# VHH binders against Uncharacterized exonuclease domain-containing protein At3g15140, part 18

Target 1, 337 residues: Uncharacterized exonuclease domain-containing protein At3g15140, of Arabidopsis thaliana (Mouse-ear cress) (q8w566)
Amino acid sequence: MASAFSAFRVSLSRISPFRDTRFSYPATLALAHTKRIMCNSSHSVSPSPSPSDFSSSSSSSSSSPSTFSLMETSENARWRPMCLYYTHGKCTKMDDPAHLEIFNHDCSKELRVAAADLERKKSQEFNFFLVIDLEGKVEILEFPILIVDAKTMEVVDLFHRFVRPTKMSEQAINKYIEGKYGELGVDRVWHDTAIPFKQVVEEFEVWLAEHDLWDKDTDWGLNDAAFVTCGNWDIKTKIPEQCVVSNINLPPYFMEWINLKDVYLNFYGREARGMVSMMRQCGIKLMGSHHLGIDDTKNITRVVQRMLSEGAVLKLTARRSKSNMRNVEFLFKNRIK
Short names: E, the ipSAE of ESMFold2; O, the ipSAE of OpenDDE; V2, 0.75 times the mean of E and O plus 0.25 times the DockQ between their complexes.

## First folded at step 4 (VHH)

Design h25 (from c03 with G54K; framework vhh_8pnl_2; at its last look DockQ between E and O 0.03; V2 from the best seeds 0.00; counts 0 for: pae O 9.9 > 2, unsure alone 63.0 < 65, placed apart)
Fold by OpenDDE, look of step 5:
Structure h25 (fold): chain B 337 residues (1-337), chain A 120 residues (1-120)
Amino acid sequence: as target 1 above (337 residues)
Amino acid sequence: QGQLVESGGGLVQPGGSLRLSCADAGFTFSDYAMAWYRQAPGKERELVARIYSKGSTNYADFVKGRFTISRDNAKSTLYLQMNSLKPEDTAMYYCATGYEDWKGYTSDYWGQGTRVTVSA
């Protein structure tokens, strides 16, 4: 008995295409003629007189404090924003003169070291410093790193990735990106380049290996290198939190770091609450956009270069316990809490 | 962020007390601001109390010293001691994590809530 399953043909009713009414709003160019009022005021004030010669020769030898100005080499080259597509390896305009005029594609040019800056420099425990300043509140949004040669104080290279959150809703991400990077005019490049944190770590490990800073086969920390942070939060809190969110293990190279605030406190004998405070106290001009991670990383690097040039030794300030990664040992007795 | 699990809700008489708990399975409980919210039937969710990472606290005006928010960072647990409960305190109570930014405090992760009923 062959049961005839009657195929109900649901009739897909043709919803009619609503017409594109082209509202032509007329661009009335109101030429407001702002009249330059030439205020002429003439006033004649008088020639008052000549008083006399008193010669007193007091040779006060004002020992001019040698302002060891990190010579910003006077190439009056107008500061240019970094091409963020270039930092992601995605710049397609390297042959466009207009693009090359607007954007910088060489980070090392912004962070030049003068020969005089090396005169008071001391030997370091590490050969390289990896300066990092992460962006993002709930999840990481930006992962910028500069590598500094501890001998020359020169910037060797950079690693920069925008990070796409994986737990946040798309609507929440878009709203957050508009509020943070939209104000900086870099929201588009974020959307074009942002990748999941897991992929950022994978690409970062390749970059570390290319620089001989880490080997995945050894499961060790960094090779003769250390992370430098502005505070403990980035490596102590933010990275482990993001690893949980991204369902990855904490990378072994995040077990130790240098908090620049603690080094600053011990070297200068004064507290700095953050990057801007350190820069102000050191007389270093903030360059770029604050809260853009790559620009803040450059600014932190300027502080590192200044401290090194003045004879600071950058030592580890914190270490995670191997038995319990939640436990952090702080190595400096005098530290910012 | 780990799962927030609220507990301690129940039925209580007017003038009674309850202690709510919120367990956080997150890695970095001590680094976050935490808050209690409540939502009565047919009303919007409202802030009850907030405690920042450094231990400073804020309370809604209706609390009037009856409630105390506290945290145990070693246990990764948030508490709300509620005393002198009133029928008007009947609501679903929610634990939330959050952060402070230039726009103010934002709660970004919520528990499932625990029901508090104050009735004679």
Scores: ipSAE 0.006, ipTM 0.336, lowest interface PAE 9.9, mean pLDDT 86
Fold by ESMFold2, look of step 5:
Structure h25 (fold): chain B 337 residues (1-337), chain A 120 residues (1-120)
Amino acid sequence: as target 1 above (337 residues)
Amino acid sequence: QGQLVESGGGLVQPGGSLRLSCADAGFTFSDYAMAWYRQAPGKERELVARIYSKGSTNYADFVKGRFTISRDNAKSTLYLQMNSLKPEDTAMYYCATGYEDWKGYTSDYWGQGTRVTVSA
């Protein structure tokens, strides 16, 4: 071809302090704004896990401790789903006590890490893992990602978007979304928040840059981080297919990933065909709704945390060829067939 | 951490009825959405019906109105009541967890199946 392009990165030769290059973001109104949620984990930002030696207060008594508790019922202590309007910056009930009894606004709930969980943990080759589990029908309908600090195992942040298909009529979309999400109680959130995949990618790239996980100068993969998927399909097959439908280039950060199933097989010496199988085999109770992407991503993260706490090392399992991005090399010889 | 065991299949005449059962030993049944799938000879496995953990249901278009999915959490048992059976319903029927896996059109975890044959 006489006009062939090669992929060149425009990068600064010398790094300026404190992210001056982030002011070069593309200038669209929607692209410039990414709604971020804040996880309440105390270890999500600092890499210093200081031990706390707070002993029980002095003064033991011969009488038994009181049998009543500060809580009247187990209802207030039970798991509460995250408010999905909050993850997109659209929750209008942040101060409504009835709403807060039903929903939480903390992406790290049910994903907390105790100090004992770090005893057998091994060092990792990445600083962060981005756990992703796409959901959809032909096209992607949900794009959820959790950042996990590879040293502390704590959840750092969540990026979550519902995705509006481009090839369906409005009537077909409404019928399908009612059928898929209506029973899960998610259909209204989907209709209120879903955006085209191209816009999701634009917002995701802003979010990645805000975490220093990738920027437009990055040529390959993520900065000291890796995607973790349950299976190859999402990144190997579905992302490229969706990019064609959405008329965008395959993002360069999807050139490599970790298929958790392959790491699981090699670490435990047993097969697991998916998230439910891994959770049952590990004795991890399912939280939330199976096949709701954000809940599946949280549950897969709980498997990741369990595996890390037991000494697993998460390594890349697959990589695309730069010369032919449809060609994928599998890096583990022992892998799920 | 247990097996899904289907039963209740058999031979039935067109227009007849069958009730399929699926027992889930050693599994916290009430935590999961459950489903019935079927596979006819030479065809791909397809969703028949789904029941969510809270009891709501979803049916494939081809069986809506003729089949009823239900669950008994105390017995850890899933049911499929099949009425007005047609020869086209002849298949192996499988009990499974959750949604159809849109990524490969198979559930994550499912049983060995029970055969249903609808013929004169």
Scores: ipSAE 0.016, ipTM 0.492, lowest interface PAE 5.8, mean pLDDT 75
Fold by ESMFold2-Fast, scan of step 4:
Structure h25 (fold): chain B 337 residues (1-337), chain A 120 residues (1-120)
Amino acid sequence: as target 1 above (337 residues)
Amino acid sequence: QGQLVESGGGLVQPGGSLRLSCADAGFTFSDYAMAWYRQAPGKERELVARIYSKGSTNYADFVKGRFTISRDNAKSTLYLQMNSLKPEDTAMYYCATGYEDWKGYTSDYWGQGTRVTVSA
């Protein structure tokens, strides 16, 4: 059942929120204004850190000679945080130039793939990968997912929700949100946008159906797609626990997944305990804020893109038993314990 | 391969002081929240102090007023100044990245640790 809020979100979920909005023909400015009206939020945003706070601190000498002067990424010289009101369909500032200079409404440039990166890519067992990295304390507090096209390695769309706990005390919620998300500068957007887990699942299922990845007729897994996690906990443990707390049945699409840590270990022959370890070993610089779920999901996606570009084949690493969904079978002999 | 490397541990008498250092030869240290953890013999690893990328700090109740966490982003180094040391502070001290969450320890990137012994 569609929620009232889903009416404003339909165009956002069908059209990638990562679309670049910097400079375009006048017709796209009219579209941006229309989307602002559709989202229609009166919320005041607390002062956010200046974009200069996200500037990379690096001193490098330019005395080294270079024979090639191809600067292909000058457009991406400055990182901007994604507008998290936009990811929830609640941004009211799509026509505000000051807002658009501070916040990104299209992060696809940070995750775009060069033609050269496709040269060593191998055929995959799935057409799409859904990269997920849940955040929380006792209950799930953030539910971020990015779709990666297995053929192009490009990000197709995202689903992002802050999740409002139903069983945690108000004091425990406020302490965690003010502590973690307050330091990250997103506590206000969390309080303004967070919805109960049951509603997150309902909106997620609408979004999956819009991408032909799942519908009510699908009785096992996703349609030619697989979840990619950084560790087994998200799908193996945390989602089932949250379903019990929220009094909903475990959805049939959470039956199998790819633990990127296990694929990484087998492909590179090296242990990496998590996202930071994988990024450091691969020479990938952190983007955004560590432990903001959407930013971690983007960084895990960058590891996925690197591995695919180097010839990795992402295979299922775990699945639930059809006879007893509490029993998980691990498919790799060589795995992170 | 980047790695966190702790140093500065040792044997001290009660009331003494030590300064721990954690060097990160890897990536953009300034973009990460950094923390000190400790693990006493037969105990679980516990958070001692955290310093966020913007410089705000958080301390465990058992070290407030005695320990000071700081960072030098230009040197990619994290510090823990420990004053008024007690026998209860005896532990292996580890530096780590990130925030604490339900998945276990605060970070997937840990150092090897440095030993602190406080005894008469």
Scores: ipSAE 0.114, ipTM 0.569, lowest interface PAE 5.6, mean pLDDT 75
ESMFold2 (binder alone), look of step 5: mean pLDDT 76; pTM 0.774

Design h26 (from c03 with G54R G98D S107F; framework vhh_8pnl_2)
Fold by ESMFold2-Fast, scan of step 4:
Structure h26 (fold): chain B 337 residues (1-337), chain A 120 residues (1-120)
Amino acid sequence: as target 1 above (337 residues)
Amino acid sequence: QGQLVESGGGLVQPGGSLRLSCADAGFTFSDYAMAWYRQAPGKERELVARIYSRGSTNYADFVKGRFTISRDNAKSTLYLQMNSLKPEDTAMYYCATDYEDWKGYTFDYWGQGTRVTVSA
């Protein structure tokens, strides 16, 4: 039969209101896309380095062209801290060339993947990995997440919020923020941008929906994605504690995760107690400020990318019981305790 | 693997000074925060001073104004200048890359320590 007649016949047989969608989720509304940070290679244009940096890392030395200067230029011009006002959509200096030379507005620059890194990569059980590394002590103070495309290993997007405690005393907040974030040079940004945890979760869920990773109308976890943590504490203990403090129900997407430490142990046959150990064993140099959550999340992502490039398959390592939320099942017999 | 080596400890009288050194932190020394910890007999290890990769410093209240932490990235060496020493400063002093946080991250490169005794 003619292709036009066959198409017409198929259309007639489908006149019922039968809907068959490849995905159960509807298309995400584009309303909030203008506030979203996009962390792809097109945003990682190499800027010309300022010959006289105003406030770059103080350890950089300038000299006439030499072998050392040539090596530095070929590898990495200079590291720039992420603009944390930009991650909140609150940067007022997007038109200021001096500001743009000091602060990075590209969340993927340190996380680029070469074509050669894909040669040994294996198929993954998930399309996306959400790398998370929470900061805080009594309450969560920073909520950083990087989304990694499991096929390309490239960073797709970033969600970052500073979190304002609601149950800590004003004295305790001020002491902790001035002590921890003051030393990191981000105390002012924290005070200007920090919002309560309940609002962080609400904004995070909008961001997840924009990426078709979760929808508020669903009762299951992430759509073809998994959280990657460095240790069980963040999702196993800290998020449930914070939900109790904030008087909100534990979101369904926090019921299971990948503890990178357990995958690392099983893949390499070596124990690493944390991010620093994994990076040193892999020969990866630390970038940025340790214990600034966004920088730690980027460094954990570099370990993820190294492991994927070497043929690791990231599998769920822990799952919370639906009948008793305090009970966590560990899926690997060989794990870090 | 890649252990830090502390030196410079010794016996001093109250009010004396010592300079501790920590060497061979490995090829990534300049990229990491470095810290000095101490452990007195019968007590847990406690943070004395920290220096971040960008040069910012943090001190425990009990040493503030008396101790100075510094680093020489070209020599891969961390220093602790200890002035106005007190008997309470008597401890084994350890060098570490980074510190243990509420997340339970541990130091991978603890040195063997250097002993400081402040006594008449």
Scores: ipSAE 0.000, ipTM 0.250, lowest interface PAE 12.9, mean pLDDT 74

Design h28 (from c03 with S56Y G98D; framework vhh_8pnl_2; at its last look DockQ between E and O 0.01; V2 from the best seeds 0.00; counts 0 for: pae E 8.7 > 2, grease 27.3 > 24.2, placed apart)
Fold by ESMFold2-Fast, scan of step 4:
Structure h28 (fold): chain B 337 residues (1-337), chain A 120 residues (1-120)
Amino acid sequence: as target 1 above (337 residues)
Amino acid sequence: QGQLVESGGGLVQPGGSLRLSCADAGFTFSDYAMAWYRQAPGKERELVARIYSGGYTNYADFVKGRFTISRDNAKSTLYLQMNSLKPEDTAMYYCATDYEDWKGYTSDYWGQGTRVTVSA
């Protein structure tokens, strides 16, 4: 009877999001993140040089009740941008102290979750959220994705690729990248690492399979996961448009998504036109560079974490028709227009 | 670019009530999350209540059911209604913009504070 189908459904619920044979470089960020936390948990090795100078503090008080603060070492640390060669598995400077002083190879500080943040969290309809924020007006230039565990709210892995246009002239590409990523200081890494969209999709599907989030053999959507976007444009419009340009069929996992703006409107009862507005209204400071896709994806993830901690349930907001992929049904009556 | 100005503090008996106000003095806060913090003598400054621009609120456990944070965006004013006051509520109360960065909660704009004393 239904036993074989029920057994198949049960086997999917028992699949680990991580496989032992995983070898993807982006997946190693989650392991590096865990390793760094474990290594840096030791109190005896934690002190870095204080910004205070012994010779400069000639009039320093000899005794103070407030000499030490539990927050002081964290407040003395500065934010460092993510090494974008590292996100591609191409960093050759992982043991270089000068490089590590400038760039972060670990996301633990930027996307941390405290135990108190889980007190109001409600059960979710999905085990994982894939936060995505595409960059590129003419063709996609950046494809950043963060996986959020719906139970812990922790980021478990990221997939990040710079995307090389195939229908623009080399001169047009160089001028566009110089203007957009040159200002951000990442034009060199873009040129060194960017690959065509078709290859990005192929690598992304390998990464999804390594996390048990999608199986090519089943040819359906994500396994107990959903994409989270800031606006419908990324998955509704830009992905299908890019698939046409790249001569590939729309992947089946891009059939439905969660527009965070619509969930935000319904949960808080207040409109927010974009990421910056949601962050300001929620009291979240912008981290890194706006319009650098990986930084925007991290900031959107911080909004997701805030909403989850306040009791929001992230539900699908949009779905494509299986009979006509251009027809999108919006599942929320109240939505941003 | 402006300053937050607190008012409404004073001396009150246990079980009494006070309403604190925080007014914009040249700074518009209608699109910002706002918070009340307090600092008791010899203790660190702690979050009392926060309110997002859309009115969603969060409270510290020690004031839940007794304090109510609210805002009037048209008047650029933040309020804290304090009921059933206890001696342990004695502190300087500060109005602030409330932000979460990679280190935790922080603020870019603080008021000067208003003193609340709860005693017989």
Scores: ipSAE 0.113, ipTM 0.589, lowest interface PAE 5.7, mean pLDDT 76
Fold by OpenDDE, look of step 5:
Structure h28 (fold): chain B 337 residues (1-337), chain A 120 residues (1-120)
Amino acid sequence: as target 1 above (337 residues)
Amino acid sequence: QGQLVESGGGLVQPGGSLRLSCADAGFTFSDYAMAWYRQAPGKERELVARIYSGGYTNYADFVKGRFTISRDNAKSTLYLQMNSLKPEDTAMYYCATDYEDWKGYTSDYWGQGTRVTVSA
């Protein structure tokens, strides 16, 4: 029985040439007549007089240098970009005063909490929040995390890695990085520091263990901690996809998380589409470079601190099913879809 | 101040190969991005290839896979393997340390250069 493979002749429909509508934008040559006001003012060189020999006896009062404790008035410290080599443990310029002036090496200074911010803070279900904001379209390019103490609202530490794609060609990577991080002037540090995602996970697990946040021997989730995301995509979708690309198992500590958008919706009774929207609504100034993952993570952290200071309780919003890790249960009835 | 010393230049026929070397004498070689530049007579100096401290590389469009930049941090030496050389590749070749600031790429150290002449 000769199965006649019917050759579907896909008729190449002639896409008609769209007409060049010559929008003749009228070049209104506004001749701004810059009137050169020739202010001529001439005025006279009066020869003021030769005043006298006052022999003032300079009594050398040994004013003990008052140790002006430079209370670095912490208030007006100009925002400085984070040293990204430092966040990777690769800064070699810690002895260079010029480098230390230009770059920040302490993220906690940018995310300070005032005593007044604690007055309305409620007890939390977790002791620590791991704020995360991933960068990368096809593969992850950046893996930034901040630890926030749920009691003090202070930033305890950070984990930051640039991630090198493993499936993309080098040329494609270089072009992508030039377009994304080149515009921010951080493409070099990316190239110098980026590591495969598998290695990022290995280093991250060491870091988690150092902070007593996870134990590899228990194969359980985080210890008294939860991830905080701006949306579900990072942990729900991007991490599992990258694990497949990198040929690794999904780490067990990515089984549940807090979507800040859902918490925000339920706490304030208003929707926010993303980080910038939340910050705007809360009157929080965006700091750093948008789409730089570490800076966006800091900005999300600012929103977390604000919400905590206003009495929000951060609860789990999503959990993977134990029977099928691809299935996610959403724990909030009212959530951003 | 660190000194960069280029070597390996010379006269070669079209289609020939050369390997340039740049030896560092006095800075932490491993911490720097390194680059090869060239300057032909009457032309501006142009980037040939760059290698970052992490070992990733960029090449100028004219290289078209003919050249390979590499580094040996243990020897504090930068290399440029040049294959399929053309008369248009005739230039003085310089190695440099590159650093990045918010204004872009700058070089703080330059070698004296090594001359490459590609002629029949």
Scores: ipSAE 0.016, ipTM 0.290, lowest interface PAE 8.3, mean pLDDT 85
Fold by ESMFold2, look of step 5:
Structure h28 (fold): chain B 337 residues (1-337), chain A 120 residues (1-120)
Amino acid sequence: as target 1 above (337 residues)
Amino acid sequence: QGQLVESGGGLVQPGGSLRLSCADAGFTFSDYAMAWYRQAPGKERELVARIYSGGYTNYADFVKGRFTISRDNAKSTLYLQMNSLKPEDTAMYYCATDYEDWKGYTSDYWGQGTRVTVSA
């Protein structure tokens, strides 16, 4: 772990007066040892906002679609980006008031669950859901996972890493990272923290074991838990491709998953093409940035929470064959093709 | 749930300019990435430009600096400034909500389109 940092301090004068404020991440953080994050949301209450507070999807004020949102509160009216050193368990500025003013250090922000949300909820076959939404270019560049308690719908923890590719040229990496992340200052965090995919998997397996979700003696899938993805691509296709590039075996916990699009189709009787479509159809306000996999993962989790609160039962939709791991069996007849 | 309405298309000479607009009639504009797509007769629809809720933009390679995408969240309006127009830019132009997924792009909710014709 060789570290090289340049001295730089982020000024509060960079805070915009506009409601949709963009933030720049600090450049001078010394990296802490990775530590486990515990989210605060397991005990939070989320008030129901009115449609007029946060703009609805309709110009008609009396006939607006439902604006149910677990995350719309007065505390969430001013959205702030998460500190991405914090999401990696590496923030060293938790005692700096200027830093805390700019960056969110609560992984349960926008994901609070009210007691009323549990009234229609049905029992699930899993104790936990691991919501994942990979980001990348040719290779994976971001590996975010959010763990949700299936009984309470509360966010339990997150695992978040930036991933350093091995098949992209340094020029291609720099151009893509600047274009993808540069306006928010996330590119600096990426360069400071990104590690090879093989190391990400090693750290992820430690994290899974800490939660009793999987260990090397586990045969198939996760212990009483399931991955939830928006689409099949990430686990079906990209994970195996990345494993080949990284010269590692496909981990056994990626042998089965839940494609949220298929569950959504069967529960609501309507098709959704992706996360944004699900959110608009459900009247869920988009929070955060499309530039960050952790923000997309949080938004997908808000769809999961909405579906659970309305009585959905999340079941496996796909699994690999033990005899040929390239062969995937789809478990729902009515599914998105 | 929302309705997107494009305007500003028309007939223009090569080298000319047009400014396309896209208004949201019932959509929470500021929360979503927005994009312009185009479709020439007999061809597949293709991305022209995208702008995210935070203002970050990207462009298709064929734009080559000729077009500029922008948004005005106060007016719930998306724009495409098109300069140095060429006959190959002739197409139906569509406004869409958009979401980038690195395995492809997902576009939600489309407008009906506005026609751009570049000919002498």
Scores: ipSAE 0.009, ipTM 0.246, lowest interface PAE 8.7, mean pLDDT 76
ESMFold2 (binder alone), look of step 5: mean pLDDT 77; pTM 0.771

Design h29 (from c03 with G54K S56Y G98V T106D S107F; framework vhh_8pnl_2)
Fold by ESMFold2-Fast, scan of step 4:
Structure h29 (fold): chain B 337 residues (1-337), chain A 120 residues (1-120)
Amino acid sequence: as target 1 above (337 residues)
Amino acid sequence: QGQLVESGGGLVQPGGSLRLSCADAGFTFSDYAMAWYRQAPGKERELVARIYSKGYTNYADFVKGRFTISRDNAKSTLYLQMNSLKPEDTAMYYCATVYEDWKGYDFDYWGQGTRVTVSA
């Protein structure tokens, strides 16, 4: 192999520009897989193709499906699943029109905010909210986060990783992934993209730094941002348990959070058990699939946007003691039990 | 809050039957698992029966063989057929949407309910 490369240096010949170099990534391109994925991408000057951008003259020789098209309103485009290879920076079909008709590469339609929704919004204690809803079995299997700008209520970016467990048996992993994600076609994506929790945290911290939300050289929390959870479990219990399993120290940015359930109770004066309860009480339609963490995180974000539009102020609801990480202080007297 | 409306409760003698209905005002009924819960005076609210979006059902031991849960997705309506009713079945009955995840069960916070009284 060394002798062959020496000969190449002497030849000074160019490699064909049509050779696929995608499979020869240098180690430094590992950072590209943690790249910013924006719902309002400033990098994209090309809007998604409209159905009217191509000929609709293609018809089936068998009965017309025209009546099915009339069931959709012009105000509500058909929902498309998020491309989960894209959320991992691994989509190979960025230029495939057929792929882009099936899969969404942005969060625009489900998470769009109208100008009128800003009229009742109040000043917030944080500039950004990081909405998180973990999924898993014994270990975390999905790590989805959306950034919401507290001033515009718009989604700025997302971080999404499937997480490969290190302590679950191969049989337990395969049974769970096939059973939970098989019907959604997500099982293959999970096996192709999942990485260990320690690497997820490392990539997440790079992504946070790219947004100026956290600096690894400090023992401080997030910069003018707060996590928003649907229940205390994710940050209070599951993150610390997973850190023990993964043999990493609890990151300092997981020391405090906003439990949306407690804010919801105090703002509306009504208890909601979780995401489904909040959405139904607010009259928000469920989008996507139950049990898929990124879809749940998007739906929780829609609840956050609704609450902000109605004048809610999202305040910290819980804080972990730095002297004893097992002790959690609840900052509201009125909270969900 | 009026998005789920329970009906069909009433007074019935032991051994009698009732059919409860729960109408949903159209928030993707077919995508949700649905459940019936009940609460007797001085007791905690307890699960009676659950039906998943795919039609799988789960029943509490105290109603197995007597109650049948079903759904009509076209009408966005959940049903509970209650046979061989016992005085112990006396309770306020609530319907709920259910989301099951690894953290447990997420379910709607119930409003009005429908009262079932089994007595002479």
Scores: ipSAE 0.015, ipTM 0.394, lowest interface PAE 7.0, mean pLDDT 75

